# Designs tried in a protein design chat: VHH binders against Pyridoxal reductase, chloroplastic (PLR1). Part 17

Target 1, 350 residues: Pyridoxal reductase, chloroplastic (PLR1), of Arabidopsis thaliana (Mouse-ear cress) (q56y42)
Amino acid sequence: CSNNTSNITTFKPLKLPLFWPWQKVKMGPLSVSPMGFGTWAWGNQLLWGYQTSMDDQLQQAFELALENGINLFDTADSYGTGRLNGQSERLLGKFIKESQGLKGKQNEVVVATKFAAYPWRLTSGQFVNACRASLDRLQIDQLGIGQLHWSTASYAPLQELVLWDGLVQMYEKGLVRAVGVSNYGPQQLVKIHDYLKTRGVPLCSAQVQFSLLSMGKEQLEIKSICDELGIRLISYSPLGLGMLTGKYSSSKLPTGPRSLLFRQILPGLEPLLLALSEIAKKRGKTMPQVAINWCICKGTVPIPGIKSVRHVEDNLGALGWKLTNDEQLQLEYAAKESPKSMIQNIFQTR
Short names: E, the ipSAE of ESMFold2; O, the ipSAE of OpenDDE; V2, 0.75 times the mean of E and O plus 0.25 times the DockQ between their complexes.

## First folded at step 5 (VHH; framework vhh_7z1x_3)

Design n2 (from e19 with M104D; at its last look DockQ between E and O 0.48; V2 from the best seeds 0.00; counts 0 for: pae O 3.9 > 2)
Fold by ESMFold2, look of step 5:
Structure n2 (fold): chain B 350 residues (1-350), chain A 122 residues (1-122)
Amino acid sequence: as target 1 above (350 residues)
Amino acid sequence: QVQLVETGGGLVQPGGSLRLSCTASGFTFSNYAMNWVRQAPGKGLEWLSGISGSGGSTSYADSVKGRFTISRDNAKNTLYLQMNSLQPDDTAVYFCARVTFSYDFEDWFDYWGQGTQVTVSS
């Protein structure tokens, strides 16, 4: 396709993640697939309709992803509705342990989890204990990436110092191979990078809502900072919670809490959805595949969700090809013309 | 600081009606979408209905469409659920919950009431 080979005699290294699953990309000391999978739906009863009867299908989906070269799986200690608290981590751990394809190779899966900044977590030791609890639920001895789920700088600045020291301790104690952050805005991202650098702890990843529906000035500034500082950006909600799939319209809404959000945003997305549909048809791809491929083309590692084998099959089709520069510009132009975009995560700082 | 207080639960015979209220304090109520959720004995949480901050948009689970009506009075900081044609299977603890856009955290619900018991028995 349109590989931009430099006309300079010295080869310039490609900085963007490669698009085949076996062409892993670096994330600090880790080597990860150019797309990962998110497990927010695992245990989420109200938004995603989780029932324990789905566990076998989720396991099949996990195994299909693994067989096709995906090694990055993102979870969080907060994932699971009510009494299912921690269920996402428990399921992921179970699937890793039971995988026939991973016998003796469980450490090759990169597990990324996140530690919620609950108001009762007031010491760095409590965050280290949260990490140990995650390892227990996952039934593994070490995380690939330990992440702060969000910053408290805007409302509890003393807790923010606790969060940062907790990451340092997790790394120094060998509980995590690498550290990252989620929902950090541009200012706080630079600050934590400097804090960790001073203490010999490299910040390997930053995870934010990044998609054709969430690529405003602040999100682009975060990406620019990541590129400058050697931090890999992980894109969550690359499909806008389903808005970019083509499954829904103003007259065909999802059930549950998403319905109200979709009603507010979808009417303003027709140019973007038409551009996605046109490119998908031209390339023999689906709209989700185009939206995810765009995230990869921007140099991020997207983590679309796993709910079914069909979702994994479709999402894997986002790999193995690249949008042309013109197709990327077409999508970005259509997205910028939209009078509406995704509302940013309430926890994202400036 | 943020508080949600449900009232209006109780015992009702099949076919009867109840109106639940949820009084909000500690935030600008009209800026937030609100939802009703229930939990029947021995079952998981079930989403029932949601309403936008302005009250201009509503949504319902299929199990309650036509029987339940969500509404709000932003001047009184109060969310309502009118429940008609109640049946024994509607027996549950009913919660109101504030919706926030923490897409990558939990079920979008950052504050919950303590719940109110609704019991439908003949």
Scores: ipSAE 0.345, ipTM 0.705, lowest interface PAE 3.7, mean pLDDT 88
Fold by OpenDDE, look of step 5:
Structure n2 (fold): chain B 350 residues (1-350), chain A 122 residues (1-122)
Amino acid sequence: as target 1 above (350 residues)
Amino acid sequence: QVQLVETGGGLVQPGGSLRLSCTASGFTFSNYAMNWVRQAPGKGLEWLSGISGSGGSTSYADSVKGRFTISRDNAKNTLYLQMNSLQPDDTAVYFCARVTFSYDFEDWFDYWGQGTQVTVSS
């Protein structure tokens, strides 16, 4: 009597995602959720108060994101402070590995890491080695997107060329599925695109600060170039480092280094914050959700930072709906009426 | 190579004053916001104060507001922290930290000094 223990594979009911990111968007050869998550807070002790005790919470946040269809995670080899350098990649790799939902599907996660243009990275080989180091920290064989974190063209043009070649080599070696750039201005973006094209490497993404606080002439030009060239714009800091959340005011500043920036920018943002609030109320959404949704409506892929389950939940609420054109215009008008815009990244090229 | 070197730490009695200095090299100092942070034994990093690249804006943690003053001399590539009315709970290693603007404008400290020990004890 051979007891055929029928391994009842308890089909855990596919928990329907709470939020349906319905439409994946193309990013070069990749298919990504309309919104990704940034992991800058992971390992950052000073700005985000990271503690190792938070790792479980971060893991839960990560899992929740996955469960709700988020597959794009932005990181960098420079994320993590001091001794925790690279901690973001380590944590992300750990979470990917330990994820039950990803068993056999780890390749569905698109890891986009940025490689810092450190002054000591002077050869293409060194830059490729940086990629390998990231892969080691992530414990994966291939990155989704390898990104140059910033251009050195303005201060070290020879290094810039070497770094470009490094990107090409990463791609050729199959260490990355696609290549991207971050903090490139319009002119430099075209240059690297053309260079990569000559080398048979498609540029898939350009990451810039893009939000209701950062929608100036340069950002719009970059967006236009991206649209023309078939590059996906990744919008980092879609919430303006928290300024667009409604949590802060001139009288209520965040603690830490951000307080300096907020003190400079928050004054005069009242029209924008009011517009965000009004639309949020009408939609039954939060201000952050509206701000993120705006980025999506503009055809970008926002990557808000996450450090908690709550953040993930809130941000996920930015999906599954779209602002009307009128609402977008209302927000944009309000933003333009604001006397101060977000400071531009000092590494942002022209 | 980017370098930050903190000096000026030492032993001081409660109610005393110290002036910390941070000398920067290897980058255009005036282009970066600078910060002071500290780490007390067994505690995490605590942000204390920040100053814009131009020096036109300053910010302070509540814990040090009114007692500490951040300043900078861009011509000398030096950051300062004047600490007055020091208390035993101010005992810590003090670091100057550079904010890189390369990332999401979120205050990423990319470079730190070795720190200088400040001990406040009777």
Scores: ipSAE 0.030, ipTM 0.403, lowest interface PAE 3.9, mean pLDDT 87
ESMFold2 (binder alone), look of step 5: mean pLDDT 82; pTM 0.818

## First folded at step 6 (VHH; framework vhh_7z1x_3)

Design o1 (from f13 with G104D; at its last look DockQ between E and O 0.70; V2 from the best seeds 0.00; counts 0 for: pae E 5.5 > 2)
Fold by ESMFold2, look of step 6:
Structure o1 (fold): chain B 350 residues (1-350), chain A 122 residues (1-122)
Amino acid sequence: as target 1 above (350 residues)
Amino acid sequence: QVQLVETGGGLVQPGGSLRLSCTASGFTFSNYAMHWVRQAPGKGLEWLSGISGSGGSTSYADSVKGRFTISRDNAKNTLYLQMNSLQPDDTAVYFCARDTYSWDFEDYFDYWGQGTQVTVSS
């Protein structure tokens, strides 16, 4: 790939995309930045150490992302621990309302939320009510994307059909501009696509764990189905919960529950981490920026998390350039040669 | 029906020891990482320790390193927490929890026990 050699008045930019934030990609009827941000840390006390004293920093991080052309933000009705239930959505809504430059333009931010397949959500009306509750917490009239958070096919297949009808109802009532799914495996992804198509509702996105640590046969099959059917793959955990950052080792683990996973997997990642480090040094980038850029190169939209202004600044550096084909192959070969990879989310179906 | 039942809590003097048990049923115990979490009076949840499904890997919060030991017996479907050098600030309800590696959800652990009270006092 190549850098632009023109100034801001260039009438005819370079042919190849460099993943600038203004080079939006399609997600059904939506145009989204090539990278978005995930908000699962917002209200997550146990895993991410959230405290309400962090809200000002989170707001600054959100504004920085907007100022740099990011318009996709992913949340869920389940985000927020204990008494903070729904806190991620409430914070996002607050930041959208208070943001400079969004006065009367809140629909330019694409809010993607997810509705948990809780056992008490047994009718399409209950699922629609979950969507209305999300809209109330967000203080917006319409979502960009309403997503079913996981499939119930493996344990409650009759519930799943009801939840699918709920997605249709959300769309028909104008509560969402688009619908998507999260944690759907290849078989169920095709099934819901066909179901929604017969109901006149396009399936616009599929959100799964996809990264240099999670690109095995099943994940590649999901990607292939998405490409064929016109579904945009959203990559969650593009940095493997921090394993691809280069910040940790067996003697320097993160705090909290993810340290158990790091002890099991991180020692087996040496070939991949060396390849990431080599390319990062060569390009004058950080290892996170290389790992995220790779996800974008594969045609996915990664959603790294937001915890601070520093995180947003670093992650924005994944944009504006492109790994060469040789660099992509180097990373992929190193990942395949690494004896460990990320374990798959147990909610992901067949 | 997944069920986790903690036992072994009680009153202990400062500097004392206690072993908690968590008996699991309704799932293949050895397939899941398991964790201990506590909640002191008037405080939020605090993660203490985790153990892989096989028992081959463990991890600990700084507050309990060197004093607490997590273990499991997969033949008995039981998770353990050996607590040594207990101090008054270890007073809490202790929960065992099943890890799904699905940290995209509010419930980082999809099933919890009822909790067992540990009180460290003279």
Scores: ipSAE 0.265, ipTM 0.695, lowest interface PAE 5.5, mean pLDDT 87
Fold by OpenDDE, look of step 6:
Structure o1 (fold): chain B 350 residues (1-350), chain A 122 residues (1-122)
Amino acid sequence: as target 1 above (350 residues)
Amino acid sequence: QVQLVETGGGLVQPGGSLRLSCTASGFTFSNYAMHWVRQAPGKGLEWLSGISGSGGSTSYADSVKGRFTISRDNAKNTLYLQMNSLQPDDTAVYFCARDTYSWDFEDYFDYWGQGTQVTVSS
């Protein structure tokens, strides 16, 4: 009696990817997912309520992102409150190292860190050392993107030049695959681009606050310059620190210092929130998904913050579809009708 | 030079009240939102309350809502925290901090006072 164990090959239905390989976005020499994730909440006690007990949850969130094709993770050497300074990089490094799915493929993860322009970083060598310190915390040999976190041109122009030289040096030493900047205005962006070009270093990315709450003349000009110069725009705070999620109202504020900001901005935001809600309902999507998708439609790479598996699941729903031009215009019109805009970063240059 | 100096801390019994003051100098006080933060022994920093530059908007952590009141006198360059119904769990160093108006940096506050000790004990 030959027990023909019919190997029922349970055809696991091939889960369609959220995006196709040809939908990856070029960022200098790198190929990244259409959306990345920000890790600002990792180690931030005051604004995001980080606790070490959350580390396992953060790891699960990271793994879920990887499983779904996300390969861009944004961090900074300054992330982590007080004694937890650098915690975001440490956690990200740990998660990369411990990931079973990344065995032999660790180089496919693009780590984009930002180096703070601290007043005591006065030499290019010190700035290169900052890069090395990040590599040590991350436990990797090379960064995907090394970014200057902000410009010092407005208050310390001599330091600015030294920091630029530091970017060049870290690139030349092979500590980073590419270089980028954050919080640069249109004029200063052109200046650093030109400088780096003279040194044979391509500028691959510019990171700015860019969302339906932050789409003013300056943001549009930055986007135009990026397009002209072949720089990829990374949009941070695509959800306006949560204001565009639909979770909060004048009667339901977030906890922490954000509550003060939300109390000031939420009144009058009703037209935009309504437009987001209407489109979300029509599409069978969430408001965050629509807001993130809008950033993608504008040709940017959004990096929403994640602190849970639920956040990752929701944000992943922003991929695999596109808003129509009419929907984009509806959202933009509603945003313009809002009396108050998002507060801009104080380090944002002109 | 920007300076913040906290005063008004001390020892108080459970159920008691204290009023903290923070005197600011070296900047246009009314242009900046101000905050109170505390740190208990062995614990991390905890945000308590914030007030807009004009004083027209205030916000509180759930842990202190209904008990603490933030206010400011821009003419005197002074921030206040009225603390009522104090409990042992309120024992901490209390700091005033200036808002950076930046939402991209870990340093949400750019200037801090030295802090004032508040101890709630029977």
Scores: ipSAE 0.288, ipTM 0.710, lowest interface PAE 1.5, mean pLDDT 91
ESMFold2 (binder alone), look of step 6: mean pLDDT 86; pTM 0.872

Design o2 (from n2 with N35H; at its last look DockQ between E and O 0.54; V2 from the best seeds 0.00; counts 0 for: pae E 10.2 > 2)
Fold by ESMFold2, look of step 6:
Structure o2 (fold): chain B 350 residues (1-350), chain A 122 residues (1-122)
Amino acid sequence: as target 1 above (350 residues)
Amino acid sequence: QVQLVETGGGLVQPGGSLRLSCTASGFTFSNYAMHWVRQAPGKGLEWLSGISGSGGSTSYADSVKGRFTISRDNAKNTLYLQMNSLQPDDTAVYFCARVTFSYDFEDWFDYWGQGTQVTVSS
């Protein structure tokens, strides 16, 4: 009589921590932690200075994430620079295989990878082969999510249709549990959703730049469409490549190519950085934790990067609490009043 | 077919100057941020400088600030690096690089030149 009781009893809800990693959220047919981790730095010699001597530290960071309930890891077949192309997938596969905490439970990790729309990927079979190559590098039999890395609609519309059929074939062959897209704008997102729905393929996610630096009209439209269509938005660059950390200023820029972007954008962010700092102090949190928490409050799943155990510890502090509605509005107002925002990825479609 | 060709390297004495050029073809040069990167023998890649597509914004690594100047001429599809006060530690192969994806590190630098050797020795 569970659904039809006449008893007058107050049922007290189970008290769970807010944004608790073991209380998963839906992403199509998948259940994922409310935050995942991105692995773009794994194998990136130019922008991060990756060397294989760092692998043990990366493995410890991966294990810390697992121990704290994270099960979503995002990678791509293009991650790794130069001769280390594909290294991110190789490392992730190695860490999953070697994990003592995952013995007999490797399927509980949701691996999301992305397939680049290279100009030589011109048939659905070539796209399926890219997926098989990713599975080989990862040393797993099935992906959680196979994603198109970007749309070709603006420059190669015939290739776009081939890539969509490639996603269908990946699913039909059992290579992926679900499919996703990255860098799709509102119009292309609706189109691929309809295409996949009529073919019975679960479009579980749309991955776009979304943050307090990337919450303009188009980004909000994408979010609205995701909510309406039951697609989970995955937020990449939730910290604006580090601009939202409070670590940098006009006189203290990062090393490397990010410094060009920071010089253009960072001087105009003072109102937003002040609001982040004020809320972080009030809550006993860091500015990155506030910025990531905001993404989760908006119903997205952010994927900050893994670079070290310290970075994972910092990012895990975004969990277990929630910004009030007033704090969310304060941040959003400050972001809208700042004169500059993150420049859009040039491959994001309309 | 995207092509980047570096020229202007050579042998110089400590304290000397060189100007590197990078000629671009196969794409709309003014739409892309361009960068200089170097690799000393037996060492990793080092980012040196970047310039926006319009040329309106530049940035430099601390190791070269005040000594190196990046510039571009969009009418000639050419990127430049003026290198002054060269020291033996500046000995390296110098590459120009194009960025296709400015906010997504997985495709941040998608095309590189063949490189030009700079040797600073007496």
Scores: ipSAE 0.006, ipTM 0.470, lowest interface PAE 10.2, mean pLDDT 85
Fold by OpenDDE, look of step 6:
Structure o2 (fold): chain B 350 residues (1-350), chain A 122 residues (1-122)
Amino acid sequence: as target 1 above (350 residues)
Amino acid sequence: QVQLVETGGGLVQPGGSLRLSCTASGFTFSNYAMHWVRQAPGKGLEWLSGISGSGGSTSYADSVKGRFTISRDNAKNTLYLQMNSLQPDDTAVYFCARVTFSYDFEDWFDYWGQGTQVTVSS
């Protein structure tokens, strides 16, 4: 009696991907998910309340992101408070190295780090050394994108030229696959693009604050320039530091230094928050998902911050669908009715 | 040059009170939000309180709410922290910090004082 144990191949229903391969976004020579994740909260004790006891949770969040096709992770050499300077890069490197799913595929992860324009970085060589230090913390041989974190044009124009040369050198040395910038205004963006072009280095990305709270004339102009020049716009703070989540109100403020900012801006945002809530309900989505999706619809790559598995789960829900043009217009109209706009980065150039 | 100088720290018994002062120079004081933070031995930085440039808005951490009061005198370029009902857990170096409106929180506190030591002990 040969017991033919029928191997019932339990057909695990093929979980449909959140996005298709052809929906990946080109960023210079790189192909990235329509959304990335920011790691600013990693190592930030003051604003985000980071504790080392959270590392396991952050790792789980990272793995969940990878499992769902996210391959873009934004970090910076300046992330981490005090003694934890560089902690975000260290953690990201550790997670990449320890990931079982990435065995032999570590190169599929696009690490985008930002190099701070510190006053003591006065030579191109020092800036290249900053890149090497990031590689050491990340424990990788090559970065996906090396980014200048901000421009010094407004206060130290000679330093800026040296930093630009540093970007060129790190590219030429193969330390980075592509170069990008952050917090550049329209005019300065064109200048660095032209400079890099003369040096045979393509500018692949521009990172700016871009959200329903930050969509002014300057942001639109930057987007237009990016589209014209073939630069991908990365939108940081797509949730307005949490203001667009629906979690906070004038009567329910966040803890920490953000509370002061929220107290100033939240009053008058009711029309926008209502529009977000209405659309979210209609779509069976959350307010954050709608806000992130709006950034995608505008042709940007949003990089919401993650600090938990729950955040990743929620943010992933922003993918696989699109707001209609009418919904986008409704949100934009509501945003314009709000009397107060989000504060801009102090290093944002014109 | 931007300078912040904290004063008013010292030794106090549990249940006691202290008033910290921070004198600012080298910038238009009224144009900037100011904050108090502290660092206990072996611990990270803890945000305590903030006040808007005009002084019209204030915010507090839950750990100090109801006990601490932030205020400012723009005519004197001075920030204050009234601390009441002090506990041993309040032992730390206290710093005043200027906040630049940067969304990159890395640069949110662009200038710090040297700090003043507060010790709460029986």
Scores: ipSAE 0.033, ipTM 0.434, lowest interface PAE 3.7, mean pLDDT 89
ESMFold2 (binder alone), look of step 6: mean pLDDT 82; pTM 0.825

Design o3 (from k07 with N35H; at its last look DockQ between E and O 0.01; V2 from the best seeds 0.00; counts 0 for: pae E 4.2 > 2, placed apart)
Fold by OpenDDE, look of step 6:
Order: C-alpha cells, then structure tokens, then sequence
Structure o3 (fold): chain B 350 residues (1-350), chain A 122 residues (1-122)
C-alpha cells in the first residue's frame, strides 16, 4: 500500500501587489515606490517617544514595508535625540543588513538621507565628510539620495554655496546616486537646480511639507516648478504630525510636545476632518489612507512616518486606488475653510 | 549669538517649591514656542511643558500637570517654570529649549540651555 502522500501544493493565493511595477515613480536615475516611509521617529525621544526597546518592532515594520514593495526610506543625519544622534541611520542600516529578503538586493532599497546645514559645516569638504559619516552609520557604500536638509540662503548665503559644492562633490565621488533638497522655496529651488545643472549634476528631488494642511500657493508653485524641471516632489508630514489621522481632537490631545501645536490648530480643522472621515467611510478606508492618497493624487511621493507594524499596515492601504477629482476638490475646499493652516518651516526659502 | 541660560535650580525639601528661569538672547523670543525638558540621572529626556510664542497656549505632561506652571515674559525674553509640590522623583537637570518642530523642522528643539540642577531631598 504505497501511501501516495499527495503533496497538496497549498497554492498560497498570489496576493496582488499593492502597486504594479509600472506604477513606480521615477526619481532621477532611481525607481521608487509611489509612497516611501519616513524614519523621523527612530531615535526621537521627545517628540515621538522612542525607546531602544522599540527596535525590534521597528525592524518588523521595516520588513513589512519591504515585503509590500516599499523601497524608499527617508532619514537624516540629524535624526535622534541627544546621545542618540544618528540613530535613525544606524537602525535603518542595521535593518537593511539583517534583512533576509534583501540578500543580494540591498541596492534595491533607496535610502534618502538629509544632511543638516549646521553652522560648523563651512567647507565643501566638511559637507562631504557628513555624507561619509552617514554612510558609516548606515553601513552602506552608496546612498540613494543625498539631500540638503534646508537652505541657508536667508541667513548665510556664503555657506549655502559651499554646501551646494559639497553636494556636487558627493555626486562626483559616487557617494550618492542622486542629489536632492529639502525645504526650498520656489525661487531658491530654481537657483540650486540651475547651479547643479552647470556642474553636470541633476537635481532629482525636492522635499517640502505638503499635505491637506499645507497646500498653499507656495506649495503649488513648488510643485509646478518640479514638474517643469523634472524634479520629483517628496511630501513630508502628509498626516500633519498626526492631526489628519482622526485620533485626536480638541478634547483628546496627544501626549508630549505635540499637544501644544495640536491645541492651537485642531479646533479649526473640523471641516477638513469631517470631509476626510466621510470620504474614508465611503471608500472603506481610514482617514490617514485618504490623506496619504491625496498626496499621491497630487503627483507627489508621500513619506509618512512609521514607528510600528500597525502604522505600516494602515499606510499601505493608501496604495492601489485613487481619489476621484470630486473627492480631491471636496477635501481641498474643506481645507481652505479651515482658519488655521500648518505653520510653514521657518527655514523654507522663498 | 543665540543662547538660552537656565537659573533657579537648587536643593529643596519634598513638598517644596522652586521657580526656574530661562533667559533667551540672540533671537526674537516671542516668535518661538518654548519648552521645559528634564533629564534625571540614568534616564532619558522627559518633556514637561510647552508654551506658545504669544503665551496664549500652554501644555503639560501628565507627570507635572497641576504642580508645574509654565509662563513667559516676552518683554524680558524670559521663560519661567513654577514648580510646586516637588517630589524626590523630580530630581533632574532641567533644560529650556526653543521649539522648531511646530514649524515642521525635524530637529524639534534646536537650541538648548546648559541646564540647571534641581535636587529634591529630605
């Protein structure tokens, strides 16, 4: 009696990808997922309540993101509080290195880090050294995108020119695959683009605060310039530091220093939050998913912050669908009716 | 030069009170929200309280709510923390910090004082 153990090949139902390969977004020479993840919370004790005991959870969140096709991770050399300065890069590097799914494919992960324009970085060489320090923390040979974190044009224009030269040198030395900027206004964005062009370096990305709370004339102008120049706009804080999640109200504030900001802005956001909630219910989605999807619909690459598996799961639900034009207009109208907009970055240039 | 200087720390008995001051220089003080943060020995940084640039809004951590009061005098470029009903667990170095996260800057607090030691002991 030959027991023919019928190998029931359990056909794991092929989970449809959240997005198709042709839906990847070009960012200079790089191809990235329609959404990335920000790692600002990694190592930030004060604002995000980071503890080292969370590292395993963060790693699980990272792995889940990778498994679902996310390949863009935004970080900065300034992330991490106090002694934990650079912790975000260290953790990201560790997770990349330890990932079993990335064996031999580490280059598919696009690490986008930002270099702070610290007052003591006064030479292009020092700025290049900042890049090398990031590479050391990440334990990788080359960055996906090296970004200037903010412009110094408004208060130290000579330093800015040196930092621009530093970006060029990073690129020429092959330390980065592409270069980007963050917190640039429309005029200064054109200037750096033109400068880099004269040096044979393409500007691939511009990162700005862009959300339903931050969609003013300047943001729209920046988007228009990016589209004209072939620059990809990365939208940071797509959820307004959590204000657009539906978790908080004037009567339910977050803990920590964010409570101060939320107390000032939330009482005026009721129309927007209601619109988000209505659309979310209609679509069978969450408010965060709708807010993130709106950023995608506007042609940006949002990078919501993650600090848990739950956050990743929720944010991934923003992919694979699109708001209608009418829904977008409804949200935008509601946002305009809100009396208080998000405070713009003081370092954002004109 | 942008600077914050904390004063008013010291030794106090349990149940006692202290008033901390933070004097700002080198920037437009009223344009920035300000915060108090502390660090106890062997522990991480703990946010305590924040106040808006105008002083019209305040926020507190649960650990200090009802005991501590944050205030500011913009004419004097000074931030205050009135601490009442102090306990041994309040022993820490206390820092004032300038708020930048409200403006979407990831460094959250960009300027810190040197700190002032508060010791609560019988």
Amino acid sequence: as target 1 above (350 residues)
Amino acid sequence: QVQLVETGGGLVQPGGSLRLSCTASGFTFSNYAMHWVRQAPGKGLEWLSGISGSGGSTSYADSVKGRFTISRDNAKNTLYLQMNSLQPDDTAVYFCARDTYSWGFEDAFDIWGQGTQVTVSS
Scores: ipSAE 0.486, ipTM 0.807, lowest interface PAE 1.1, mean pLDDT 92
Fold by ESMFold2, look of step 6:
Formats: C-alpha cells, structure tokens, sequence
Structure o3 (fold): chain B 350 residues (1-350), chain A 122 residues (1-122)
C-alpha cells in the first residue's frame, strides 16, 4: 500500500480553509465563525494612537479576516475618541461596503455593536434612535446583534427596564436580527433572559471579560448560565490586554496607561505564562494563539482586537487545531495557581 | 480494517459528467465529515469539497464550485461526488478522505481511499 504512506506525506501542503462551515457557532438565529474580531482600537487616539493614515492597513486586515472565513465583528457606538466618536462603526461600515469579497453578500457579515447606557438615554425611543444612528454610521440596514453595553441595575434600575424595552423595539422594528448584553453578571443575565423570552426576542449572546486571566467564580457562573439557556458567551480581552502574550514582564511594562494594571497583575502570572509557553513551543504556536484557542475550546467566541494585517495573521493561527483536554487542564490549573487575576469590568453587575 | 473505496472513475469527453462513489467500512460513517481531494499528474493534492456527517452542510473549493456536488447516503455508508462540465484540467486521481475534526491542514484527514482515475480527454 504505497498510496497510504504517500497520502500521509503529501497532504501537509494541502490548502484548506481554517475551519469548515459546520464549525460555525450558533448565536440565536445567527451562524458565526468560532472567533470574531473586536474593533475597539479603531478611532482610539488615546490608548492606541489611532491615525486616519492607518485606515488602509485596517482595511487590509479586515479583508484578510474575511478571506479566512471570519464573519463576526464587534464594535460599539462609543468607540472612537474625541472628534472621532463613532469612528469604529464608520470604518467597519466602510470596509463592509467596499469589500470585493463581500460583493452581493454583505448580509453574511454579522455586525455586533453595543449601545452605551448613557444617563441621557431615558426612553425606549432614545435607545432605538441610538441603534438607528449606529446603522447610519455603519451604512447597513440591519445589525446582526444589538447589545446593551452594560446594565444600569446597580444605580438606575428604572432606566434599565426602559433600555430592555428599547432592545425589544429594535428587534420588533427589524433593526437587529437578535439582541445581546455585555457586562451582565449572573443575576441580571437570568432576569433579562426571562424578560426577552416572554416577548419573543432572542437573547443570543452575553459578552464578558473571559480568558485564562479572567475565569473566576462569577465568570464561570455566567458561562454555566449561558450554556443552560442557549446564550453564546463572547469573550472580550482574551489576551488580558496583552498580559498573556509573553511580551511583557514586571520589569518590561507596556507604554501608556496599561502599565499600571500590568504592574499589579504580571508579577503573579509566572505559572500561567510558563504553561502557555510550554504548550506553544510543543505545538509550534504562539502564546496568544494558545490563549485564544483555549477560549474556543471552552465553547466561547473570543473577539481579539484587529489592529494590523500582522495581528490578524497571528490571531488566525488560533484556528485549525485544538488543545487536548490535558493541555486545557494544565492551563486552567496554572491560571488558578496565579495569585492575581484580572479585575472584572467595573460595569459588570452581580 | 477502517477502509474507504472509490469507484466510478474513467475516461470522459470534455463537457461530460461522472459520478464518483466512496464506500466506507469499519467505522460509524454518519459520525464523520467526509471530503474529496484530487491529484493531477505531476501536481500536489487539491482539496475539492467536504460534507458534514449528517450531510446538512457542504463546502467547495472555488475551482469546482457550481460544477461538482458532494452528497452522502448514510444508510449505504457511501459518499458521492457528482462532477459536471468536466474539462481536461480535471484529469486526476480522486480520493475520498475522512475528517479528523481537527481544524487545519496537518491533521485534517486520517483515512484515505486508494483513489480512482478520472481522465478528461478530447
């Protein structure tokens, strides 16, 4: 049987997609790639140093993601600093409209945006108008997922009910295919699920900080609720703002405001960073790719940031393989041995 | 003991059609996604098409999209490839392959058939 040995040897240069269509994940009525991309950096002058001269590179990065089967892009109406408020949505809309690969297929991209719970959003109509403004910036007729960016239950519970009704209206008016929430803790997640279910509105996703650096009791409870209720967990900050890359240490901090957070957390991460490094070396992968793959193996959809063609190339390497169960347990044990974890978003409720 | 056997190859004129079959034995066929791959003379392997275990989802390479149709009959443990509008550059050995459920090319397929020759000649 020379064909058997020849087939084993020759299939290695075979060009395959990074994942098959049946490996897409369900988010309510939507089918999304097992990884998406976040666009928080698009228009962020203060934390990322965004300049409009970067737009062509961002567009190329967007096209590379599409070419590799990525169809989930997460943005928000609050993304962009100063005069560039809303710039993330404008850029995403521009790239979708101009994409040659999407010609005639723009509706296959799942745009997930978030609507800030600003204190002046006090009626359901105002919240619906925020959605219309997002659609205008994106230059699309319908969102895949309209998300409430955070709960107001802890400080303005009457506002929260108005915002929930706003989500219902967005769906009923056909502005979104489904709704989601971000930064909801276990109690509020169950409450909004029940509220939307009785009104026939699909709660398709819950977006929280979830990573090897952020998988404490509350985050695991949120994941358990999502699994039970058929809500897809979207993992933001899957790399812990870069702490899981192996690029930094307590003596080699990033520039800018991240340095304060890294100083507090990095000294305790050595067991986790060593485990990531060992598995990355064994697999011929990078530490970011291992960390993102772990999120995928947990059944979440991570949304690492998209900043350049190189960043997309690196993050796509998280696809096309799976950590073994033993490797997942090794990482989880090492994460639990680390004395510091990432502080949850201040907006996350109980 | 796990085995895939292709049949249905042969000589066909340009513009013609062929239907390839791949009969599986030694494993639970419906639990596995299946694929067709070809190798033209003197060239490397080219992935053509894949189908989910249930048959509910399919995927095609651009080179064959619209001309080739993958299907399966799980009751008969058989995978099919309907090839229409054949051209001389479709001349190749055609293999069926079992998906490992690995996401990527290095470990994508663990069981291969022996191949069936398709020749498209004027």
Amino acid sequence: as target 1 above (350 residues)
Amino acid sequence: QVQLVETGGGLVQPGGSLRLSCTASGFTFSNYAMHWVRQAPGKGLEWLSGISGSGGSTSYADSVKGRFTISRDNAKNTLYLQMNSLQPDDTAVYFCARDTYSWGFEDAFDIWGQGTQVTVSS
Scores: ipSAE 0.149, ipTM 0.672, lowest interface PAE 4.2, mean pLDDT 87
ESMFold2 (binder alone), look of step 6: mean pLDDT 88; pTM 0.883

